# VHH binders against q75qn6r703to848, part 2

Target 1, 146 residues: q75qn6r703to848
Amino acid sequence: KPSMIQENLFIGGGLAARSIYTLQHLGITHVLCLCANEIGQSDTQYPDLFEYQNFSITDDEDSNIESIFQEALDFIKHGEETGGKILVHCFEGRSRSATVVLAYLMLQKKLTLLEAWSKLRKVHRRAQPNDGFARILINLDKKCHG

## First folded at step 8 (VHH)

Design t01
Fold by ESMFold2 at other seeds, look of step 10:
Structure t01 (fold): chain B 146 residues (1-146), chain A 123 residues (1-123)
Amino acid sequence: as target 1 above (146 residues)
Amino acid sequence: EVQLVESGGGLVKPGGSLRLSCAASGSTFSSYAAAWFRQAPGKEREFVSAITRGGYTTYADSVKGRFTISRDNAKNSLYLQMNSLRAEDTAVYYCAAKRGWSYYKTAEQYDYWGQGTLVTVSS
């Protein structure tokens, strides 16, 4: 089941993203997928029901996940502007999706990394960015907050 | 709503390069995700490359490192730079677009298509 981070924002894995009736009950309208290379889009995505943003980011320490932060934030802002709710997911709901959610909380909600981490872990205990992504987030925190 | 016209196809030797262009008209191209597909004789259309409205690019494995997709929203144009061409790249290449944020690898999910431009890679 997706974890609610705030009223308009949810995090999950591939199973949550496939639970279409659950997503509709939660009022999800926008789905940000970080694992398009790991799923069959034709069999697992429903573009008539949800607005999708797809990225193919591997869960490797050297993946440049920071390169997609701005486009991901723009998509989340779009969902907010339409009164919708956004699911951010990767395959396991552990590393890539957590990293993007933390970046969103830091850049959009102006939280420090520690504040964002505490907020996310309170509702989504499996969150654990890989070490490379963690370093990206630490550097982002320094740029934003010293 | 949007109209797409491809150009730049032709005959080229293996190892050569071509640049395909796709001109969009009738609507603001920046509102669309765009893609290139190709179809060889007797085969289904297959995904080549896509670019989201925000500029994120993705490629089929068979063309990674050889092809580069780009867009110029001010000129309402999509491009495919094709380098190190091989005989297997011979196909009609199609420009496709979908209003919205995402790319898709399945041709049926794109709403707008050009007429195609033929690329022949042969000695």
Scores: ipSAE 0.211, ipTM 0.620, lowest interface PAE 4.7, mean pLDDT 89
Fold by ESMFold2, look of step 8:
Structure t01 (fold): chain B 146 residues (1-146), chain A 123 residues (1-123)
Amino acid sequence: as target 1 above (146 residues)
Amino acid sequence: EVQLVESGGGLVKPGGSLRLSCAASGSTFSSYAAAWFRQAPGKEREFVSAITRGGYTTYADSVKGRFTISRDNAKNSLYLQMNSLRAEDTAVYYCAAKRGWSYYKTAEQYDYWGQGTLVTVSS
């Protein structure tokens, strides 16, 4: 089951993203997938039901996940502005999706990293960005807040 | 709706390069995710590469490091630079587009297609 971070934003793994009835029940309209290279899109994604944004980001410390932050945030903002609800997911729901959600909270909602982390961990205890992603978030926090 | 026309195919020796172009008309290209697919004789159409509205790119494993997708929204154009070509790259290459944010790796997800351009890599 996806975890609700705020009324319009959810986080999960591949199993949550495939739980179509649950997503429809929650009112999910937009799905941001960070693990498109790890799934079979034709049998796991339903573009008639949901608007998708797909990225193929590996969960490696060297992956430049920051390169997709702006496009991901634009998608989330679009979903919010149309009155939709957004699921952000990766394969395991631990690292990539957590990193993007934290970046969104910091860049769009103006939270510090510590505030964003506290907010996320309250509802999604499995969140654990890998060390490289954590470094990216720490640098982002310093850039935004000193 | 959008109309797509490919160009740039031809005969090339193994190890050579080609650059494919896809001109979009009838709609603003920046509203679309775009992709290249290819179909070899006797095979199903397969994914080659895609680019999102925002410029994120992805590639099939078989072409990573050799092919580069790009787009120029001001010119309503999509490109595929193909380097280090191999015999197995011989196929008809198709430009495809879908309105929206996402790319997809399955051909059935795309609504608009070009007529294709033949790439032959001579053995």
Scores: ipSAE 0.199, ipTM 0.604, lowest interface PAE 5.0, mean pLDDT 89

## First folded at step 10 (VHH)

Design u01
Fold by ESMFold2, look of step 11:
Structure u01 (fold): chain B 146 residues (1-146), chain A 123 residues (1-123)
Amino acid sequence: as target 1 above (146 residues)
Amino acid sequence: EVQLVESGGGLVKPGGSLRLSCAASGFTFSSYAAAWFRQAPGKEREFVSAITRGGYTTYADSVKGRFTISRDNAKNSLYLQMNSLRAEDTAVYYCAAYRGWSYYKTAAQYDYWGQGTLVTVSS
C-alpha cells in the first residue's frame, strides 16, 4: 500500500504502483516512476488511467539523481495544479523515491532536510536514501539554507 | 496533417558516425515525448532512445554511451547522433511521438510514426 505523505502525495514501491484498484480508490491520477528500466511498462503501467512521468535512475551512490529533480518537481506541481494526487515510486520504495520526495519537500515546500526527513519517516519508515543520495540532499540543504 | 519525416540514413563503415534527423509537422512537437526505434530485417521494432517533453533522455543498453538523442523545439526536430557504429546497428530507424510526459519502450504506445530511414553499417 502507498504511504500518504500529504493529501495529494504518496510514496511506494513497484508493488504499490501495480495495485491499480488501490491507486484508483485513493484517487491517484499521476504516477512518477523512477525505475522505468526495471519494470515491464506494457504490463505494469496503464497510460489510459494515469498520467506517467518515467525516469530510469539506478539506486547506486554515484547515480546523478539530482539531474532529474527539477523535471520531477514540475510533474508533481502539475499534478497538484490539476487537482490530482501523485504517487512517487521506485522499485523498493526505499531510496530513489524517498530522495525525490525529500527534494520536493525541501525545494517546493521549503522544509529543511531534517524537517522533510521527519515528515517522511512518520508515514514511511522504509525510507532510506543511499549514502550518495543523502550527500546530495545534505548539499541541497546547505545551498537552500546556508 | 501530422507528419514525422526521418532523414540522414546511409551506408557507413564500422566505427563511423551518422546523424539522423526527424522533422515534425502538423502538431505541437514541444508538447510530445519523442523516441527513436529501429527494426532489423525479420525482427520486431526495438526501442533505441527517448527524450521526454521536459528533456529527460534515456537509452537502450546496446547504444548507451554511443548514441545521443536531442531535440530542437524551435525547429520541430528530433535528432540522433550515432557514434562508434557497429554492424548490429544496421536497421531502419523510426521517429515516434507520444502525447504526454512519459516515454515508453513499447512501440504500441506511440501515437505518430515516421516512414523510417535506413542505416547500414558494413565494411
Scores: ipSAE 0.374, ipTM 0.701, lowest interface PAE 2.9, mean pLDDT 91
Fold by ESMFold2 at other seeds, look of step 11:
Structure u01 (fold): chain B 146 residues (1-146), chain A 123 residues (1-123)
Amino acid sequence: as target 1 above (146 residues)
Amino acid sequence: EVQLVESGGGLVKPGGSLRLSCAASGFTFSSYAAAWFRQAPGKEREFVSAITRGGYTTYADSVKGRFTISRDNAKNSLYLQMNSLRAEDTAVYYCAAYRGWSYYKTAAQYDYWGQGTLVTVSS
């Protein structure tokens, strides 16, 4: 159930993240979880199979998701550099994971927000950052592109 | 000779404060996630707080707003500032390190452990 954003990058929700056989079949090696306090970590994560980075970011308009962008991007870049594939997920696969993927596309792949949004929505129609996250992404776009 | 050595424990009255330190040696501390766990007599070791290698912090609900985790990679040290201490905070506090990128709330995931420092909160 993960959606493929690009060759080594996938997005999904909690259900996709627990579909372990699917993740292994896709060759996923790295999992970035934005909802660690919302899942049963010991029952849904398998550190012997995947490298994890866990954050606990609420899907609230006031959540400072930007504070974790650099650490998240470093993890994604590490996964790419080792030849691995990365799943980025939150609980619903709509807001937090979409926000981080968009930030990655803008900061690392140098896309404008519009370009990143179009790319994400083509493969992951449920993407819908909340209004606070959208404002963060709009401000980021301005910083990156004038 | 990997070592984690905790210090700063002691006796304190309710409402008081303590600062725990953990000195790391024998490994590249900056490449590890680090955490504090605690264990009261007769109970299982429980998660208190963690800080990832990149500086993201998280806390058990019972200590949020009262405890602050931090690290100083130049000094190979992990800290826990404990404010507004309560009787239920009485425990042996353990420093732990995990070689992966992230934290886990499950003690079994951590690679290195200190011997612990006792914190007693009593009138």
Scores: ipSAE 0.373, ipTM 0.713, lowest interface PAE 3.1, mean pLDDT 91

Design u05
Fold by ESMFold2 at other seeds, look of step 11:
Structure u05 (fold): chain B 146 residues (1-146), chain A 123 residues (1-123)
Amino acid sequence: as target 1 above (146 residues)
Amino acid sequence: EVQLVESGGGLVKPGGSLRLSCAASGFTFSSYAAAWFRQAPGKEREFVSAITRGGYTTYADSVKGRFTISRDNAKNSLYLQMNSLRAEDTAVYYCAAKRGWSYYKTAEYYDYWGQGTLVTVSS
């Protein structure tokens, strides 16, 4: 179920994150989890197999997801620099993970929001940031591109 | 050579405050996520709070709003400010570190542990 956004970057939900053999086959080495309080870490995470970054961000319009963007992007950049591949996931694979991927494409790859959105939707049609997250991304686009 | 040393435990009345410290040595503290766990008599060691190498903090529900975790990488130190203490907070508090980016609530995943410092909250 992971969708490939780029050779080294994938997006998915909680079920994709639990599909360990699939992740290993894809060469995933790093897993960014946005829903750590919604899962049982001892039953779903394997630190000997993957490097993890865990956040507990709720999928609410008022959640301050922007507060974790820089740390999330640093983790993705580190995974890329070591030659690894990164899965970004939340519980449903629709809102939180899409928001972080879009922020990464805008901040690290210098895409406009429209370019990042088109790229993501091409491979992951279920992407649907909530309205609050969408506003955060629109404001980020203005800061980056006027 | 790797060492974590807790300090700051003691006896305090309900409603009081304590500040725990953990001094790290023998490893590059800034490359680790760090956490506090606690263990009351007859109970399993339970997660209290964690801070990732990038500064993201998280708390167990039972302490959220009362406890504050922080770190000072220049001093290789981890802290836990404990306010509004209750009898149920009585436990041995342990400092733990995990190589890598993230925290875990699962104690078995942590690489290094301190010896513990006792916090007693009693009238």
Scores: ipSAE 0.367, ipTM 0.712, lowest interface PAE 3.1, mean pLDDT 91
Fold by ESMFold2, look of step 11:
Structure u05 (fold): chain B 146 residues (1-146), chain A 123 residues (1-123)
Amino acid sequence: as target 1 above (146 residues)
Amino acid sequence: EVQLVESGGGLVKPGGSLRLSCAASGFTFSSYAAAWFRQAPGKEREFVSAITRGGYTTYADSVKGRFTISRDNAKNSLYLQMNSLRAEDTAVYYCAAKRGWSYYKTAEYYDYWGQGTLVTVSS
């Protein structure tokens, strides 16, 4: 099941993203997929039901996930501005999706990394960015608050 | 009306380069994700590369590091720079466009298609 981070923002894994009836019941309208390289889109994505943003980011410490932050945040902002609700997901719901959600909380909601982390872990205990992503977030925190 | 027209195909030796172009007309190209697909004889159409309206690019594993996708919204054009060409790159290359935020690797999700341009990589 997706975890609710705030009224219009959810996080989950691939199984949550495939649970179409649950997503519709929750009012999800926008799905941000970070693992397009790992899924069969024709079996798992339904463009007639949801608006998608797809990225192919591997869960490796040297993956340049920061390169997609702005486009991902623009998508989330668009979903919010149109009255929609957004699911951010990767395959496991642990690393990539958590990293993007933390970046969103830091860049758009102006939280420190510590504040964003506390907020996310309260509702989504499986969140665990890999060490490379964690370094990216630490550097982002310095840029924003240091 | 709506049209996508590919150009730049031809015969090239292994290790060579080609630059494909796709000219779009009849729709607001800047509101679309754009992609290249290819189809070799006897094979299914396969994803090569895509670029979103926001500029995110992605590539099939078989072409990463050799091919570069780009777009020029002012000219309603999509490009594919193909370097270090191999015999396996021989195919008809198709330009495709999808309205919205995202690309897809699934060909049936695309709204518009060109007629294709032939690339032959041979000694």
Scores: ipSAE 0.426, ipTM 0.740, lowest interface PAE 2.4, mean pLDDT 91

## First folded at step 11 (VHH)

Design v02
Fold by ESMFold2, fold request of step 14:
Structure v02 (fold): chain B 146 residues (1-146), chain A 123 residues (1-123)
Amino acid sequence: as target 1 above (146 residues)
Amino acid sequence: EVQLVESGGGLVKPGGSLRLSCAASGFTFSSYAAAWFRQAPGKEREFVSAITRGGYTTYADSVKGRFTISRDNAKNSLYLQMNSLRAEDTAVYYCAAYRGWSYYKTAQYYDSWGQGTLVTVSS
């Protein structure tokens, strides 16, 4: 099951993203996928039902996940502006999706990293960006609040 | 009316380079994801590369490091720089566009297609 971070924003793994009836019942309209090369798009994605944004980011410490932050945030904001609900997911729902959600909360909702982390962990205990992603988020926090 | 027109194909030796262009008209190109696909004789169209409306690029494993996709929204154009060409790259190359945020690796999701341009890699 996806975890609800706020009324219009959810986080999950590949299993949550494939649970189409659950997503429809939750009112999900937009799906941000960070693991596109790890899934079979024709078997797991349904463009007639959901608007997708796909990225292929590996879950390793040297992946440049920051390079997609702005495009990902633009997609989430677009979903919010249309009155829709957004699922942010990766394969396990642990590192990549958590990193993007934290970046969104920091950059768009102006939370500190600590505030964003607390908010996310309250509803999604498995959230754990890898060490490289954590360093990216710490640096982002310094830029926003330095 | 949406139109995509490829150019730049030709005959090239293995190890050589070509640059393909795709001119788009009849729509706001910057609002579309764009992709290159290719089709060798007797084969299905296969994904080569894509660039999203936000500029994120992705490549098939077989062309990573050799091909570079780019777009120029001011010129309504999509490009594919192909370096270190191999015989296996011989195919008709197609430009495709999708009115949405994302790329897809399967041809069925793309709304618009060009006529194709032939690339032949032979010694």
Scores: ipSAE 0.309, ipTM 0.681, lowest interface PAE 3.6, mean pLDDT 90
Fold by ESMFold2, fold request of step 14:
Structure v02 (fold): chain B 146 residues (1-146), chain A 123 residues (1-123)
Amino acid sequence: as target 1 above (146 residues)
Amino acid sequence: EVQLVESGGGLVKPGGSLRLSCAASGFTFSSYAAAWFRQAPGKEREFVSAITRGGYTTYADSVKGRFTISRDNAKNSLYLQMNSLRAEDTAVYYCAAYRGWSYYKTAQYYDSWGQGTLVTVSS
């Protein structure tokens, strides 16, 4: 159920993140969780199998998701450098995870917002950052490419 | 040798403040996530707060807005500023460290633990 954005990067929701055998068969080694306070970690996370980065970001228009971009991107880069594959997920796989993936594509892969959006929507039609997150991404695009 | 040593506990009246410290030695503290847990008599050890190696902080709902976690990597130290203390905050407070990227709210995932410092909040 995870969508492959590129060879080493996947996006999904909470159900995808707990589908452990699927993640192992895909070769996932690193899991970036944006909804840690919305899940039971002892029942859904397996630190012996995967390296985790956990954040508790609410899917509200006023949530400061930009504050975690750098740490999230560092985690994704680390996973790639070790030859691993990364799942980025939130609860529904729609807003928070999409926002972080778009920020990664823009900041690390140097895509414009339009290019990143096109790439993500091609493989993950559910992607829809909330209006506050969309404003953050538009502002980021202007700072990077204006 | 990996060591974590808590200090700063004591007796405080409700509404008061305390600052807990945890001194780390024998490992590269800056590459670890760190957390505070607490355990009241007859209860399981429970999560209080964590700070990742990258500086992201999180808190249990019961202490959010009253407690502030921080770290000073140059001093290999973790801190917990505890304000507006309540009787329910009475517990032994433990410092913990995890060698990975993330925090966990489950005590069993942490690699290293201190011996604890007692905080008593009593009228």
Scores: ipSAE 0.340, ipTM 0.702, lowest interface PAE 3.4, mean pLDDT 90
Fold by ESMFold2 at other seeds, fold request of step 14:
Structure v02 (fold): chain B 146 residues (1-146), chain A 123 residues (1-123)
Amino acid sequence: as target 1 above (146 residues)
Amino acid sequence: EVQLVESGGGLVKPGGSLRLSCAASGFTFSSYAAAWFRQAPGKEREFVSAITRGGYTTYADSVKGRFTISRDNAKNSLYLQMNSLRAEDTAVYYCAAYRGWSYYKTAQYYDSWGQGTLVTVSS
């Protein structure tokens, strides 16, 4: 099941993203998918029910996930501005989705990496960015907060 | 009137290169995701590459490393640079647009289509 990070923002894996009735019950209106390379879109996505943003980011240490941060954050902001709720997911809900959520908390909510990590881990204990993504987040923290 | 017009197709030998262009008119191209699909005779239309309105690009495995998608929103244009062409790249190439945030690999979700440009790779 998706974990609620804040009123309008949820994190989960592929199973959560396929649980359409659960998402509708939670009031999810926007779904940010980081694992489009790993799913069958025609079987798992419903554009008439939810607004989607899809990325194909592999969970490898050398994947440049930072390249999609701004577009992902813009999507989350759009969902919030329309009064909607956003699910951020990858396949297992562990690394890619956690990385994007942490980047959102740091860039949009102005948290330090430590603050963002603490907030995420309280509600989603499986969060574990891979080592390459962790390095990206550490560098981002330095750029944003010194 | 919404229009997408492809150009740049032609006959090329294996290993060669082509650059396809797609001119968009009648709508705000910068608000759309855009994609290239292709269809060989007797086969279903298949995904080649897409670029979201925010600039994220993705590619089918069969063309990754050989094809490069790009867009120029000031010129309302989409491009596909095709390098190291192979016989299996022979197809009619279609430009497509979707009014939304995302790309899809399924052709049925796209709102607007061009008429296509033929690419033939043959010795």
Scores: ipSAE 0.353, ipTM 0.700, lowest interface PAE 3.2, mean pLDDT 90
Fold by ESMFold2, look of step 12:
Structure v02 (fold): chain B 146 residues (1-146), chain A 123 residues (1-123)
Amino acid sequence: as target 1 above (146 residues)
Amino acid sequence: EVQLVESGGGLVKPGGSLRLSCAASGFTFSSYAAAWFRQAPGKEREFVSAITRGGYTTYADSVKGRFTISRDNAKNSLYLQMNSLRAEDTAVYYCAAYRGWSYYKTAQYYDSWGQGTLVTVSS
């Protein structure tokens, strides 16, 4: 089951993302998928039911996940502006999805990394960005504090 | 009317290069994700590469490092630069567009298709 971070924003793994009736019950309208090359799209994604944004980011310390932050943030903002609810997911719901949610909270909601981390961990204890992603987030936090 | 027109296909020797173009008309191209698919004789149409409306690019494993997708929204055009061509790259190449934020590897999700351009890689 997806974890609710705030009224309009949820985080989960691949199993949550394919639980279509659960997503519809929660009122999810937008799905941000970070693991597109790891799933069978024809069996797991339903473009007539949800608006998708797909990325294929590997869960490796040297993956440049920061390169997709702006497009991901734009998608989340689009979902919010239309009154929708957004699921952010990767395969396991631990590293990639957590990293993007933390970046969103820091860049769009103006939280420090510590504040964003506390908020996410309260509802999604499985969150654990890999060490490379953690370094990206730490550097982002420094950059946001001029 | 919505149209996609491919060009740039032809005969090329193994190891050679070719650049495909796809001209879009009848819609706001910048609002679409775009992709290249290909179909060899007797085979299913398969995903080659995509570029989202925001510029994120992705590639099938078989072409990664050899092919480069790009778009020019001012010219309503999609491109595929194909380097280090191999015999197995021989196919009809199709451009496709999806109105939305995302790409898909599944051909059935795309709204619009070109007629295709033949690429033959042969000695």
Scores: ipSAE 0.405, ipTM 0.733, lowest interface PAE 2.8, mean pLDDT 90
Fold by ESMFold2 at other seeds, look of step 12:
Structure v02 (fold): chain B 146 residues (1-146), chain A 123 residues (1-123)
Amino acid sequence: as target 1 above (146 residues)
Amino acid sequence: EVQLVESGGGLVKPGGSLRLSCAASGFTFSSYAAAWFRQAPGKEREFVSAITRGGYTTYADSVKGRFTISRDNAKNSLYLQMNSLRAEDTAVYYCAAYRGWSYYKTAQYYDSWGQGTLVTVSS
């Protein structure tokens, strides 16, 4: 089941993203997938029902997840501006999706990393960016807040 | 009318390079994701590479490191730089466009297609 971070933003894993009836019931309109190479897109994605943004980011400490932050955040902002709700997911719902959600909270909602982390962990205890992603987020926090 | 026109195909020796172009017209190309697919004789059309409207690029494993996709939105054009070509790269190459945010590896999701350009890699 997706975890609700705020009224229009959810986080989950691959199983949540496949649960089409649940997503429709929650009013989700936009799905941001970070694990496109790990899923069968034609079996699990329904472009007639949802707007998708697909990336293939591995959950490795040296993966350049920061390279997709701006495009991911533009997609989330678009979903918000159209009155929609967004699911951000990776395969396990632990590292990649959490990292992107934290980046969104910091860059779009202007939270510090500590504020964003507290907000996310309150609703999604499995959130655990890998050490490389954590370093990226720490550096981002410095850039945003001195 | 939406049109995609590929060019730049031809005969090239193994290890050689070739650059494909795709000219788009009749729509706002910059608002689309774009992709290259290819179809070898007797095989299904397969994904080669994609570039999203925001510039994220992805590649099939078989071409990663050898092919580079790019786009020039001011010229309404998509490109595929193909280096270190192999015989198995021989195919008709198609450009495709999708009006949404994302790429897909499944051809059926793309709204618009070119007619293709033949690339032959042979000694």
Scores: ipSAE 0.376, ipTM 0.718, lowest interface PAE 3.0, mean pLDDT 90
Fold by ESMFold2 at other seeds, fold request of step 14:
Structure v02 (fold): chain B 146 residues (1-146), chain A 123 residues (1-123)
Amino acid sequence: as target 1 above (146 residues)
Amino acid sequence: EVQLVESGGGLVKPGGSLRLSCAASGFTFSSYAAAWFRQAPGKEREFVSAITRGGYTTYADSVKGRFTISRDNAKNSLYLQMNSLRAEDTAVYYCAAYRGWSYYKTAQYYDSWGQGTLVTVSS
């Protein structure tokens, strides 16, 4: 089951992303997938039902997840602007998706990392960016908020 | 109507290089994700590489490090630089476009296709 972070934004894993009836019932219109190489797209994605943005980011501490932040945020912002609801997911729903959601909350919604973390953990206890991603987020927080 | 025309195919020796081009017309190319697929005789069409409208690139494992996808939106063009070519790269190469945010690795999701350009890698 996807976790609702705010009215228009949800987080989940691969199971949530393929639970099509649930996604439609929740009114989700946009799906941001961070694990495209780990899934069978023809079995799990439905472009006639949802707008997708796909990335293939490994959940390794040295993965360059920061390189996709801007494009991911643009996609989420577009979903918001059209009145849609967005699911952000990776395979496990723990590290990559959490990292992108936190970056979005910090960069677009202007939250500190502490505020973003508190907001996310309240609804999604699985959230745990890997150590490399955590360092990226900490550095981002210092650049944005001190 | 979106129209895609590939060029640049030909015969090349193993270890050689080719640059494929795809000219787009009929829509604003910059609003599309674009991809290269290939099809060897008797095989299914398979994913080679894609580039999103935001510039994110991805590659099939078999070509990673040897092929480079790029786009020039001012020229409405998609490119594939193919280096260190192998006999296994012999195929008809197709460019494809999807009028959405994402790339897909399955051919069925793409809206528009070129007619293909043949690449033969042989001694």
Scores: ipSAE 0.366, ipTM 0.710, lowest interface PAE 3.1, mean pLDDT 90
Fold by ESMFold2 at other seeds, fold request of step 14:
Structure v02 (fold): chain B 146 residues (1-146), chain A 123 residues (1-123)
Amino acid sequence: as target 1 above (146 residues)
Amino acid sequence: EVQLVESGGGLVKPGGSLRLSCAASGFTFSSYAAAWFRQAPGKEREFVSAITRGGYTTYADSVKGRFTISRDNAKNSLYLQMNSLRAEDTAVYYCAAYRGWSYYKTAQYYDSWGQGTLVTVSS
C-alpha cells in the first residue's frame, strides 16, 4: 500500500503506517510521521519495531512545514546510511508527506522541483501538496537552483 | 548514573510566570528527545510539551501560546517558560527523556524521569 519512490524511500497515509506486517514485509525500519497529533501513538506506533520521527504539522496553507525540513532530511539520510528503508507518511498520504518527500528529493538528491514532482507522481498519484506548501516548494526550488 | 533533576517550581498568582529547569547528567543529553509532563492531584500524568533532539517543539493544546519549551545541550538542560499561569496549571511537573529521534505524548515511552517540581497557581 505504501508507494515506493526510491529503493529505500516510501510514501503513504495513516492506513499504510498502521499496516505493521506490510511494513515489515517491505523491510521498513524507519517511519517519519507528520501527523502525530492526529493519531493515538500508544495504539498505532511500535517503537520496539521501528525508529520513529514524529511531527505534528497540520495540512493548512499557513503551517510552517519548512521548519521541519532539515530534521526530516537528517532522519531520512540516517535511515539510508544504516541500510534501512523509510516510510514518510501523513494522515491521507496526499499533502504533508508529499511536501516533505519533494523537499528531500530537492535538497538531498539535488533534483529540481519539476524532476522531483515527476518522480513522485509516477508512483504516487495521490500526491498533491496544498497551495501554501506548493509555494514553499517553489521558493525552495528558486533558492537551490536560481 | 542517569539523572534528571527539576527545579524552579513554587507558588505563583494567576497570570504570573515561572521558569522550570531540568538538569541532565550521566548521559549524552543532546542525543535524546526531552519532554515535560505534569500530574495534578487525583489525575493521571499528562503531556505538556516536548522538544526533539533536532529542536522541533510541540505542546498540549491547553498550554499553547503560554508555555515555551527550550533546551541548551551545552549545559545539558531543558527548560519550560510558563507564562499567563492559571489555577488549572497547578501540578507536579516532570522532566522526561527518550533515547531516540522522536517525542511521544504518552508517558510509557520515556526512558528517564525526574522526581518532579511542584507548581502551585493560587491567589
Scores: ipSAE 0.336, ipTM 0.696, lowest interface PAE 3.3, mean pLDDT 90

